# Ledger of designs, part 123: VHH binders against Flagellar brake protein YcgR (ycgR)

Target 1, 263 residues: Flagellar brake protein YcgR (ycgR), of Thauera aminoaromatica (c4kar8)
Amino acid sequence: MAELSTPSPASPAPLDGGRGDELEKFTLRGARQILQLLQDLITHRGLITAHTGGGHSFMTAVLKVDEERGRVVLDPSPDPQANRRALAAPRLTCVTQLDGIRIQFPLVGLGEGQDKGRPALFAPLPAEMLRLQRREFYRLQVPLAHELSCLLKAEDLARKPVEVSARVIDIGAGGVAVVVPTGAAEFVIGGTLPACRLALPDGEPIELDLEVRNLNRQTQRNGTEQLRVGLRFAALPRAADTRIQRYIFKTERALNAKARGGL
Key: E = the ipSAE of ESMFold2; O = the ipSAE of OpenDDE; V2 = 0.75 times the mean of E and O plus 0.25 times the DockQ between their complexes.

## First folded at step 17 (VHH)

Design LA110 (from CX2 with Y108S; framework vhh_7n9e_1; at its last fold request DockQ between E and O 0.26; V2 from the best seeds 0.68)
Fold by ESMFold2, fold request of step 20:
Structure LA110 (fold): chain B 263 residues (1-263), chain A 119 residues (1-119)
Amino acid sequence: as target 1 above (263 residues)
Amino acid sequence: DVQLVESGGGLVQAGGSLRLSCAASGFTFSSYAMYWGRQAPGKGREWVSGISSGGGSEAYASSVKGRFTISRDNAKNTLYLQMNNLKPEDTALYYCAKQDYESGTFSSWGQGTQVTVSS
């Protein structure tokens, strides 16, 4: 007799995205792929945040790739202390965006020198570059002040339609997570909720079909139990996708500006 | 200790019907969504169907929709799967699973009951 132990049966995937191990499919390791991606950053004049450790970073850009020497050339910081930290760091973690894709790569063996008579930083080409196609994985944690809600078209105990106004706690390009009082409706993983309405801060609510992917119980500080429902968008119209992505982008930018302040 | 015991499998001809049962103990059955899954020889696990804790909502994989019906009897702590119009592709070990509200996914699978569909 075969033993069938946990984990779960073949199921709809949870909406909370991938773990670090799942990043391998987005990791470029081929020299030609890496060179092409670096050239794209140069062509688009992409701004890069280079993290030196200890919470320190500086803004830079890839100025060029020196193929003859197998090196990437970076714009130095106007702050000499930032340059000293970069040169002392065992590695830089470089992060940028290109065409809506997050790009991350390590640089090791950073040195200083000249490029066309101007100060520059040099490093060997990275051994890997991460192109994070974050559409299915990234989830903005919705600020409490935004009070985003979703009207769910669900079913009650008698299998009759019931509408539940649910607070949205996170949102990504592929779906939302909401919280509802325990018992507000009947939910099951794989269940479809047609014609729900997602309310964003500006514009008309978005009508969309949702599929339940994840169900968690959460206990509030006052002891009240809520149900967290992870929901996937089905057949999302382009206009709706654009509005959702715009909301995510603007909100994340505003949150990052408050948290980091800049350097 | 959660215990799930499947029964009702067997050999059936194509086009036939079977009704599977899953007897549950060790937890408050009526508080949990429940699921059926299956695993065919040489294949990975496949989610088949689910039913909400109170029985108000059901879900089905596209491959079985219209042929299979999930149900539950909370007074008897029993989950059912009525399988009609069976096809050779439905041949698999069928098992039930309990919702895990801490992880948000499934947990606690039964040992399964074999369904074999001959042509």
Scores: ipSAE 0.764, ipTM 0.929, lowest interface PAE 0.8, mean pLDDT 84
Fold by OpenDDE, fold request of step 20:
Structure LA110 (fold): chain B 263 residues (1-263), chain A 119 residues (1-119)
Amino acid sequence: as target 1 above (263 residues)
Amino acid sequence: DVQLVESGGGLVQAGGSLRLSCAASGFTFSSYAMYWGRQAPGKGREWVSGISSGGGSEAYASSVKGRFTISRDNAKNTLYLQMNNLKPEDTALYYCAKQDYESGTFSSWGQGTQVTVSS
């Protein structure tokens, strides 16, 4: 009887402080390290989920690090209500991912203003940043050229079985994130998708059971809305795990080589 | 503003049944997956059940599977939790939660409804 563990909140949810001891080794407190990591976030223009408490969050980005003033500049939400919540919150918990590594950091003392004539949110530099390098948290961003896909066996509004071919956008030892057209199927966190098929470049698709862990609505550059579905491997055969790990390792190595100018 | 109002809790004997309701307002109910969670005394919040926006998909925690049934009436903006064969360990404050498609998780805005199961 697979203990369906309570759906751990997806990647964008803050990690509960209860695992504090285990997370300490992944916590950066050095000023230089923090600045570098923030700068990396700026460079990569990664979206950050800022949690304001009470289950509320908004999407933001680090726009600038002001070292002279000791503050970080964030992109405000297009939702005025989200910004009000952020400003009223005693603490923001920012969650993001950089190069497949989960990053979490608190911001306190949020204010609003303008940066170069544009509305911005300001906060003092975080005192600490969590950088999770554990294998279980690592997610490889799948190169578009690889065209990884996952055939999802889901249900529609009428509870009729539907198959949805979903593009895999990231992959890790514990699961995949996929994108599907809005309305393609019904998804719920904690839901199981049995007998799905993950297509890897190295051979036949892997049949596996998936569990929905998170659901994000995303707007594409063309204005089309899509659903990002975070999926956990419910039961991964050892052979499949090996294949996935091999793919991740090989791809990561190739990406790193390219980044170093070797390819 | 998003509002979630839970009701239907109470005192029940072990083996009894309750039906919880969550009245939702301030958002397009039919466009959001909805969830039930609970918090027992001295314990953290735990996920209990979820239902997709259209009701086509359901999920349950292992502890309640086969005993609880989640449902929704989108026309009434109401989420339900039928709880059968209740156990003392089901004693908790039950709350409904709305999917947050920005964070990817779900959030509760309600005060919850107390369920107490006596032995």
Scores: ipSAE 0.885, ipTM 0.966, lowest interface PAE 0.4, mean pLDDT 88
Fold by ESMFold2-Fast, scan of step 17:
Structure LA110 (fold): chain B 263 residues (1-263), chain A 119 residues (1-119)
Amino acid sequence: as target 1 above (263 residues)
Amino acid sequence: DVQLVESGGGLVQAGGSLRLSCAASGFTFSSYAMYWGRQAPGKGREWVSGISSGGGSEAYASSVKGRFTISRDNAKNTLYLQMNNLKPEDTALYYCAKQDYESGTFSSWGQGTQVTVSS
């Protein structure tokens, strides 16, 4: 059975694409805000997954913020090989959660030494930290009975325009996830799909500009490969936003009513 | 055993051009979307450009749109980035990355190639 949901913001995998402009609203750049967030991670004993590149990662934690030296102190891995990879990496991508909020930040210039007689890893304070609230990642799983679809305007491998009717599997305030057959069109993260048409159960299709954020492959029971495409609303008129929110709230209410039926 | 080897970086004056290459091995190159990212000194990693598996779709960060062109040669397992009208702000280590269809994003496996743009 193929997994049809978008990755949770709780996933240890980095939200990476180097999306500076698009993640600006979620990015902390103030020195005091960064220091406070790192201190909150210490206070709440937040476990951090540190990605060293090449698919390698290890578990760490912020032990201390050394404001005088402008650096963060991290707990080394009990695995010496993980520590060697971390020290050799040009950069670490650190991913964690605080009260259900996803936090991600880079560390550059990692070194090793001792803190109060114990082995420790040191890095300069990050210049930025991504803080991504759970609500921005809330996704309603679309009931199959709703037959929600989105007509995508895309390109084939010869760069000719094609229209693909895609099934919508989840929807949130920031976007939708859709499923298309592998090879139906060409998709790339960061690609813009203009004038796509989202069909909600009530009313006329909504015209939306969408941006590709995620691409996953899944294999169905019949062996057919499908592409799951995560799409962000690139431009969302107020009327469209209102209709999407209304659909989400109405559907949640209906699902809650079913749950309260004692089944 | 995925290998991505970037090359073509160097020192160039503002307004100049460079062409970066990424030689790929260890996977079926033509089946994967490919990406360029960069990291400037003291800054986080920035997505620069992407190209779909067959080359039918391209994407660019706003900061480079109109100046950079991504392309690929599936017969040669090579990804390219043509960089024109370079600015000092383009100074960074440039990384080639392969689409990861499990995580839904991309990963950087190369050591990168350094681009320095003097004013």
Scores: ipSAE 0.783, ipTM 0.938, lowest interface PAE 0.8, mean pLDDT 84
ESMFold2, look of step 18: ipSAE 0.736; ipTM 0.923
ESMFold2 (binder alone), look of step 18: mean pLDDT 83; pTM 0.834
OpenDDE, look of step 18: ipSAE 0.875; ipTM 0.963
ESMFold2, look of step 19: ipSAE 0.710; ipTM 0.915
ESMFold2 (binder alone), look of step 19: mean pLDDT 83; pTM 0.829
OpenDDE, look of step 19: ipSAE 0.873; ipTM 0.965
ESMFold2, fold request of step 20: ipSAE 0.748, 0.704; ipTM 0.926, 0.913
ESMFold2 (binder alone), fold request of step 20: mean pLDDT 83, 83, 83; pTM 0.831, 0.829, 0.828
OpenDDE, fold request of step 20: ipSAE 0.876, 0.878; ipTM 0.966, 0.965

Design LA111 (framework vhh_7n9e_1)
Fold by ESMFold2-Fast, scan of step 17:
Structure LA111 (fold): chain B 263 residues (1-263), chain A 120 residues (1-120)
Amino acid sequence: as target 1 above (263 residues)
Amino acid sequence: DVQLVESGGGLVQAGGSLRLSCAASGFTFSSYAMYWGRQAPGKGREWVSGISSGGGSTAYASSVKGRFTISRDNAKNTLYLQMNNLKPEDTALYYCAKQDYEWGGTFPYWGQGTQVTVSS
């Protein structure tokens, strides 16, 4: 039985090395595979959550792979404290998603400097990268244009009951991740949010019971903080499951058509 | 400077009860969700219970649900864990933790903890 504090495979929180043998089959160790995956993250402008330990993280991106020097170049945080924590950390754990596939890799020996006259963080190329290719762990990154929201019943920082229309940033078969502005609501890991309403296109909102599985505060590129909340579908009727799956498939098709330059 | 001081642990027989307290200082207690975690000898840290900032929402590990009750007194900056029908497998060091929004799925440790020992 899994602990409620265990990170979901689909969450932005790092997967523990305690999953050892299960994760080995999803681990890339070939230099060319690693270089290609890092290049894919650059090409798709993949945002990375970089965990520095002690519950701290910041948003970054791979700017460049410097093959001649055997290193990766990352965007520094606009928060100087986040950069100091990263430089002091013995290891940085990077988590991202590409086409709904979870990608995780360590960086060791982080340094600071400049790339083309701009501040940058540098680290040796990772020796391994996790690429988790399972349908049950798949998460669709929700396009901002869809304005997909979930109405949550929660408490704000002033201890007042509040209904929060939270923006859905990703969705999968098992749950959603939402973003909430600082101060809008408080959550408790393991808590159940009853009678939440997930607004999908082309139908009435789906009423769902959601369980809080993870909480991450991230410093964004502009220096502001936001709370990201991972929510599991506690009980999902077949009709609701079908509608969620239909939304995921339709959105994937539309995104694939746009990527191919379709009209 | 955040400080959390646990108390109320001790030795108790199986089937007995204990109430743990956590005195909080150095932050606005009423603005944060609070948690109880435990670590038994030779085992990793285990999440036990959580309570929202206003006390309206609670959560429990399946191993303690129905036996333990988490509560808080925001006027006194104090978190409580009422433990009933204690079992030998509840023997552990118990510690409280402040909501750290950056701590997804794990607990920070915020003090010495309080030892609970349940005899068979």
Scores: ipSAE 0.230, ipTM 0.655, lowest interface PAE 3.4, mean pLDDT 80

Design LA112 (framework vhh_7n9e_1; at its last look DockQ between E and O 0.63; V2 from the best seeds 0.49)
Fold by ESMFold2, look of step 18:
Structure LA112 (fold): chain B 263 residues (1-263), chain A 120 residues (1-120)
Amino acid sequence: as target 1 above (263 residues)
Amino acid sequence: DVQLVESGGGLVQAGGSLRLSCAASGFTFSSYAMYWGRQAPGKGREWVSGISSGGGSTAYASSVKGRFTISRDNAKNTLYLQMNNLKPEDTALYYCAKQDYEGWGTFSYWGQGTQVTVSS
């Protein structure tokens, strides 16, 4: 008889938000809630990073939900190897954001087929979705026009100081996420980066200490390989916190005004 | 298949030393940050130490800093933890973990672990 093929060892605890009881209240398990959230992703054309395991991922989107068959329809990758990895994976971990709210959900049982004559990927509806709707978990997606950057004071392979100017892709009350070229510096979860400089549009850059909380490999639409580094603010002074919150508030107001004019 | 095998644990008196090893196979070891974690009886999981893929950056929990040293040999696909001046509170199952890039950029605990018991 066939053996259960799951690899040992025990499943890991997530590093960020490792207090599982806090995240449970943001986990959606109702079928109606899940369908509505998936529909919201479709309506807003949300881009999804689908992790296939082994450090591999690809960009996708939910094209539609087939309620009668209990399935989601996904956009395949233009890279055939990414599609092969996805089909071979026992599980896809899908990560995205909707209006600054972080969303994560698993897909199992992925298959290929056609949707209106076009190649598509299919999976059963997820049994659960994480929707992290709380102020301290909120992340503003930074407009490219702002060119927000953070100067990281990190170390290279020889443990020598190196400075990396990293683009800030999201920002919240507790931290930022930045992207850096692969190999620009050495990063490890739990590592601290002292005396970094966060450049906001208003005023002098903020000097602050950062802690590495997560590391994620990403391939951008243009094929560029980057490392996404999730950073937590350590011991943030109240004045710096006020400036960050002010930036977030002003930017949200500007984006909302544009959305009203843009329909 | 990805496999992590810990060794080097045992029974040691307080103040003593142990060196743990983690043999890795089934993936490109030099491309991944690696970690040591531990779980004592009746306590939650605790991150202990981490080392970047090339070895250029290390991090330690405050409870072990100055006493433990993480290192790696990428030519031998082996992760190490040198533990000095051991204390009874260091008693735990120690396991190594590989960086995962899924979801929120977390990591995983791999292998069955190696038991470290520190008597007073």
Scores: ipSAE 0.512, ipTM 0.844, lowest interface PAE 1.7, mean pLDDT 82
Fold by ESMFold2-Fast, scan of step 17:
Structure LA112 (fold): chain B 263 residues (1-263), chain A 120 residues (1-120)
Amino acid sequence: as target 1 above (263 residues)
Amino acid sequence: DVQLVESGGGLVQAGGSLRLSCAASGFTFSSYAMYWGRQAPGKGREWVSGISSGGGSTAYASSVKGRFTISRDNAKNTLYLQMNNLKPEDTALYYCAKQDYEGWGTFSYWGQGTQVTVSS
């Protein structure tokens, strides 16, 4: 007899053909670990981007973890339409960062109500959270003031070569994430972008071959849509790797100094 | 409501060709990148090929590059995989997948797949 398979929920998968075994090492399934991580997000006032489907997202935060009721309390969007989309969605995918480490988790069964007289969203505690802490998963959030860009070589809707200047939003040992306007170029996971140019401070742009690993659509609060493109460094000369690591270290040190309360 | 229905598989001899189809419904097909993956007996699922929403960009796993061609017809909501010079190691259940622009930003398989068996 043949059993009908049910569709699997969307899951992170590395394009380079790992069996997902590596992601399992970063998946938290212990109730105490999940509670502690959510509490850390509260303590550090971590902003969360909640993806609701159809390219829609909104900014939220964990306000409280209700261990007795097994639920998380979230800050609703000031946009009522965003809250309606969230409540109608079968799943939220929540993405955030803590100390440069990417954290991702699903929320299912979102409801609305009040917490201590204030509007709030509620969801059951996630059964799992992804906490990516390997060197290649470490991502420095690039300060806007640095104006880092990467000139991408891609193709447009007419299959013609185009160059797109993309803003670099995060950077790590294994790659960068960039944002581009929706429709600026065509991207597909596994696509290779040859001879792209990464502009870092203190030197000439670095020429790199990049591979597309992930694609996210984000709708900003003002309704502007962006495509976030995750790009893997296909190969790095030692000199390029050294410059990237120096930039990360120097920027982290400067951000830590600011956190101590600069002028 | 997302449905992906794969078809076109079968038994073929080494060196032969097959054309797979994936009929999509329940979403705006022309707005999503689409993918083919496969799962051989006793192995995990592996990515085979991808095509951007407008068809301007394509990508292939090294094992199939030059032998397989991905294409799409947005007017018909259909994804295709033309497979030439098939090898026994291409034997697998083939799935089409839809880009997930949320979460990690990868892709999800929704269908039952279509079986491809290549005899030596």
Scores: ipSAE 0.757, ipTM 0.933, lowest interface PAE 0.8, mean pLDDT 82
Fold by OpenDDE, look of step 18:
Structure LA112 (fold): chain B 263 residues (1-263), chain A 120 residues (1-120)
Amino acid sequence: as target 1 above (263 residues)
Amino acid sequence: DVQLVESGGGLVQAGGSLRLSCAASGFTFSSYAMYWGRQAPGKGREWVSGISSGGGSTAYASSVKGRFTISRDNAKNTLYLQMNNLKPEDTALYYCAKQDYEGWGTFSYWGQGTQVTVSS
């Protein structure tokens, strides 16, 4: 009776062809490190996108770390349906950012209950947390007041050319993340969006080609579903690069000044 | 449960052609972008091609661009990869993958793969 070794669920392969091994250096497995990172998320009130599978997600936050019971307490969704999906999911994939660093961790064994008389979600502490501390992945969170936008040239389901004005939520040297209404256009990872226009506050829009690198469905707290699209600058003229860098620098400086009580 | 079953692989001479198929089940196929990846011996998995849910948008790795064509039949829940002008460096286990809207741009669902061997 040859034990058909159930092929271990193939570890998700990175799209960039990077060896899964490359992520290991960014994976925290130490209990102390995990606890500290979770505590940091609490301290900074970091919003977390919890993915329940099937393209569904909800916004949550870590409310508490219960070290004695070895569990994490999460803020439930205001949408009961999202909570039901979360509870039914074999695994939650939690995604967030802290100080511009992307963090991802799995939660398994989600349950519901009460914490101090308030509804809460509970899960065992994650066994691992991915913290991508790559300079290459640094993204400035764009202040809402800046209203950065990117005009995407894409196709709809009928293959009709469409222009979608997308809000830029983060920007880095290598690309932008934008949010679009679900169904506004068809995207495929690895696809190129030609002749897009990135609007910066300092002048005329930058025309550039964008490559789709990531697609995430997100459900907002109000129940609205959005598509977050991670886009890489496929070809960026030097002048455009300079403008983008200047914007990032200026914005960071302003944010830091504000944080110090100067503005 | 999501199931992906690849077929159509085999031994082919350089310059030859193959057509791979991926039969999908356990999800609404027409609602998801689909992808092909491959893994050569001793190498990591690499992205090969992608197609949007409706089939309107396609993407290709630079290494296969102009030689491979991805397509889909949503009525049959089937993904295809037409591979032309095959090269020895195309030798790999080819996987189909479902779009996941989770995480870091990774694929969570892969088939068992179909072996493609290109002889010189």
Scores: ipSAE 0.365, ipTM 0.775, lowest interface PAE 1.5, mean pLDDT 86
ESMFold2 (binder alone), look of step 18: mean pLDDT 83; pTM 0.839

Design LA113 (framework vhh_7n9e_1)
Fold by ESMFold2-Fast, scan of step 17:
Structure LA113 (fold): chain B 263 residues (1-263), chain A 120 residues (1-120)
Amino acid sequence: as target 1 above (263 residues)
Amino acid sequence: DVQLVESGGGLVQAGGSLRLSCAASGFTFSSYAMYWGRQAPGKGREWVSGISSGGGSTAYASSVKGRFTISRDNAKNTLYLQMNNLKPEDTALYYCAKQDYSEWGTFPYWGQGTQVTVSS
């Protein structure tokens, strides 16, 4: 929110091209996988936001997959202007969710007609679909009571090595986000912090290399600034991965039990 | 007022080398990480390399790792990019950028850029 100073999007926004290399591993290109995913969207009556460019979008749904003609059948918008914009667009970017899993795909060559006497939009089957499983991008918000920390090996403004104890605010399969006081160390996007130590409950700290992915300044309610640092696990031994996943699972379970206990 | 002025671009044959410079003014240069980015025709700003405020930590895009070297001279407020074994795909406008806490490509302070053209 603060980054754009705009209200939350009414519909899911397309993912940007800055993650293209990371998104490739989640891209489905097999014809049977694509057909199955489209069929799952039909079965679950998944609503799709179709972006036509120029800040315009409309709500649609996949009504049918026509395998013989190699095309999808889409529900047209009740707004005739939205349908005209869609037909004029060189491509649509379609975004939806299925059980918390983000799905995104392009449609090119949109046409109009009728399916069984009803107005419909038609497009060739997409050559690819992005399927981001929620667990790949899931971030557990770390409870304050856990006092989870990471000792970062970084440098100060004078190129001197410094150790910074950072509070871990979220954790996932691919990394952690930490907070440090502004000015405690200098970070560079893409830089590696070697031999950092992640302290999980139960057991010895995990020694690992971290890569800086993003940096955000945050102003606290008391007016002080802190730096939020997004860190990717650069190399993670299997035993460390198992411990991190176990911590995430155990903490999720405890939080879910606490939420249900409030009933 | 932050100013970044790039120089050193030009036309070079594949396999050749160029050294880019970025002269910085209007801020405490030694306090900020600095970056090189590039933009090819019809494409967005691609991250190329970064260097920490003190020069001790560097990072490179996989496409340039081993061929490009980033460095800085804090006494001269100057950032450098040594480019070796240039390829036609390195053809782009190269920009110097000051660290910001927004997304890559949306940093508020970029230079005018210096054009690098690599002939096959």
Scores: ipSAE 0.341, ipTM 0.746, lowest interface PAE 2.6, mean pLDDT 80

Design LA114 (framework vhh_7n9e_1)
Fold by ESMFold2-Fast, scan of step 17:
Structure LA114 (fold): chain B 263 residues (1-263), chain A 120 residues (1-120)
Amino acid sequence: as target 1 above (263 residues)
Amino acid sequence: DVQLVESGGGLVQAGGSLRLSCAASGFTFSSYAMYWGRQAPGKGREWVSGISSGGGSTAYASSVKGRFTISRDNAKNTLYLQMNNLKPEDTALYYCAKQDYEWGTFPDYWGQGTQVTVSS
C-alpha cells in the first residue's frame, strides 16, 4: 500500500480519453451541482490552471458566479500575452484540485470585463464538470535530471515496426506522457503499442502494453515541433505497478523535501 | 474553414455492408489523424475508429473490431469506413473528425453526419 503526497500544483495535463469513456460516470451535468462546485472553488480559493492550447496555460481562480447572467468571473493573468491567448482560444480547459479531488471543466466564449472595478475575465457557465477522486489519475511531473525514458514499439507510415526512445515528462498509476520528434512514428488515439519498455532508475526496464489517449503538438523554444503522447497502461503486472508506485512516492517525497528546504 | 462532409449511409439488413466516406477540405489532410464516431438515438457519442496521419496506425472500438476497417486516401483528402457484418446495434448517425493537436483529446464530431440504419 503506497500513499502519495498532495499532487503538485504544476500545470497537469487535461484528462479526456474520449466521450462516453469511463470518465462519464464522474461528470457532473446538473446546473445545481455545477453551481455548488464552482462556489466550493471560490470558498476554498482554489487555484486553477487554465490551458489555452499550444502548450500554453496560466494560473487563475473563480472570483464569482453570476447566476443572473449565467457566467463565471475569473482572475486574469498579470501577463497580458497569456490573457490575449486565452481570449483567442476557442476553449479553455480548467484544471484544479479540492481536498484531493481532481476537478476539470471547459470554458468557451471567454471575454474581458471588470469585477468590483478590477480587470476580470468571464465566460458562460460550463455545461459539464469532471470531479474525480482516483489516485490512478494523479500525474507526477518527472524531473529532467532523472532522464526517464520509454522505448516505444510503434509503426511508420508504411506500417513497418519502428522503435522510438521517448522522454517521459509525467507519470501516474495509470500511465505516462512522453515527447517524441515529429515524424518519428505514426500515432492515433486508441492505438496500442505492445511490448514497450519503461526505464526506471531501480532496475531493468519494465515491459508494458500502452494505449494512446492524447496527442498534442508542442513547439520548443528553438522552434522545433515535437509530439506529446499520453499513454495508458493497458495491462500492468503487480511487480511493475509496485515499482512505478515506489518511484512516484520517492520522487514526490524528494520534491516536497527540496521545496520545503528552499523556504 | 475546416469542412468535413460524410456520405455513404443508408438502410441495410443485418449481416450487410456499407462504405462510408468523409470528404475533407480547409486543412492539410495528410498532417492530421482522423476519426469516425457515432451517436445512436438516446445514447451519447462514442468513438468508433481512428487512423494516423500517414495511415500507418489504426484503432477500433472493441464493439466493431474485426468488422469495420478504416482507411484514407491523402491524395483525395478522403477518409473511409468499410462496415461489414452490420448489426442492429450499429444503427447510428456517423461522424468524421480530425485530431485536435492543440487540446490533444479525442476531437468533437463535425458535420451533420451520415445515417446508418440496420434492420433486424
Scores: ipSAE 0.739, ipTM 0.917, lowest interface PAE 0.9, mean pLDDT 84

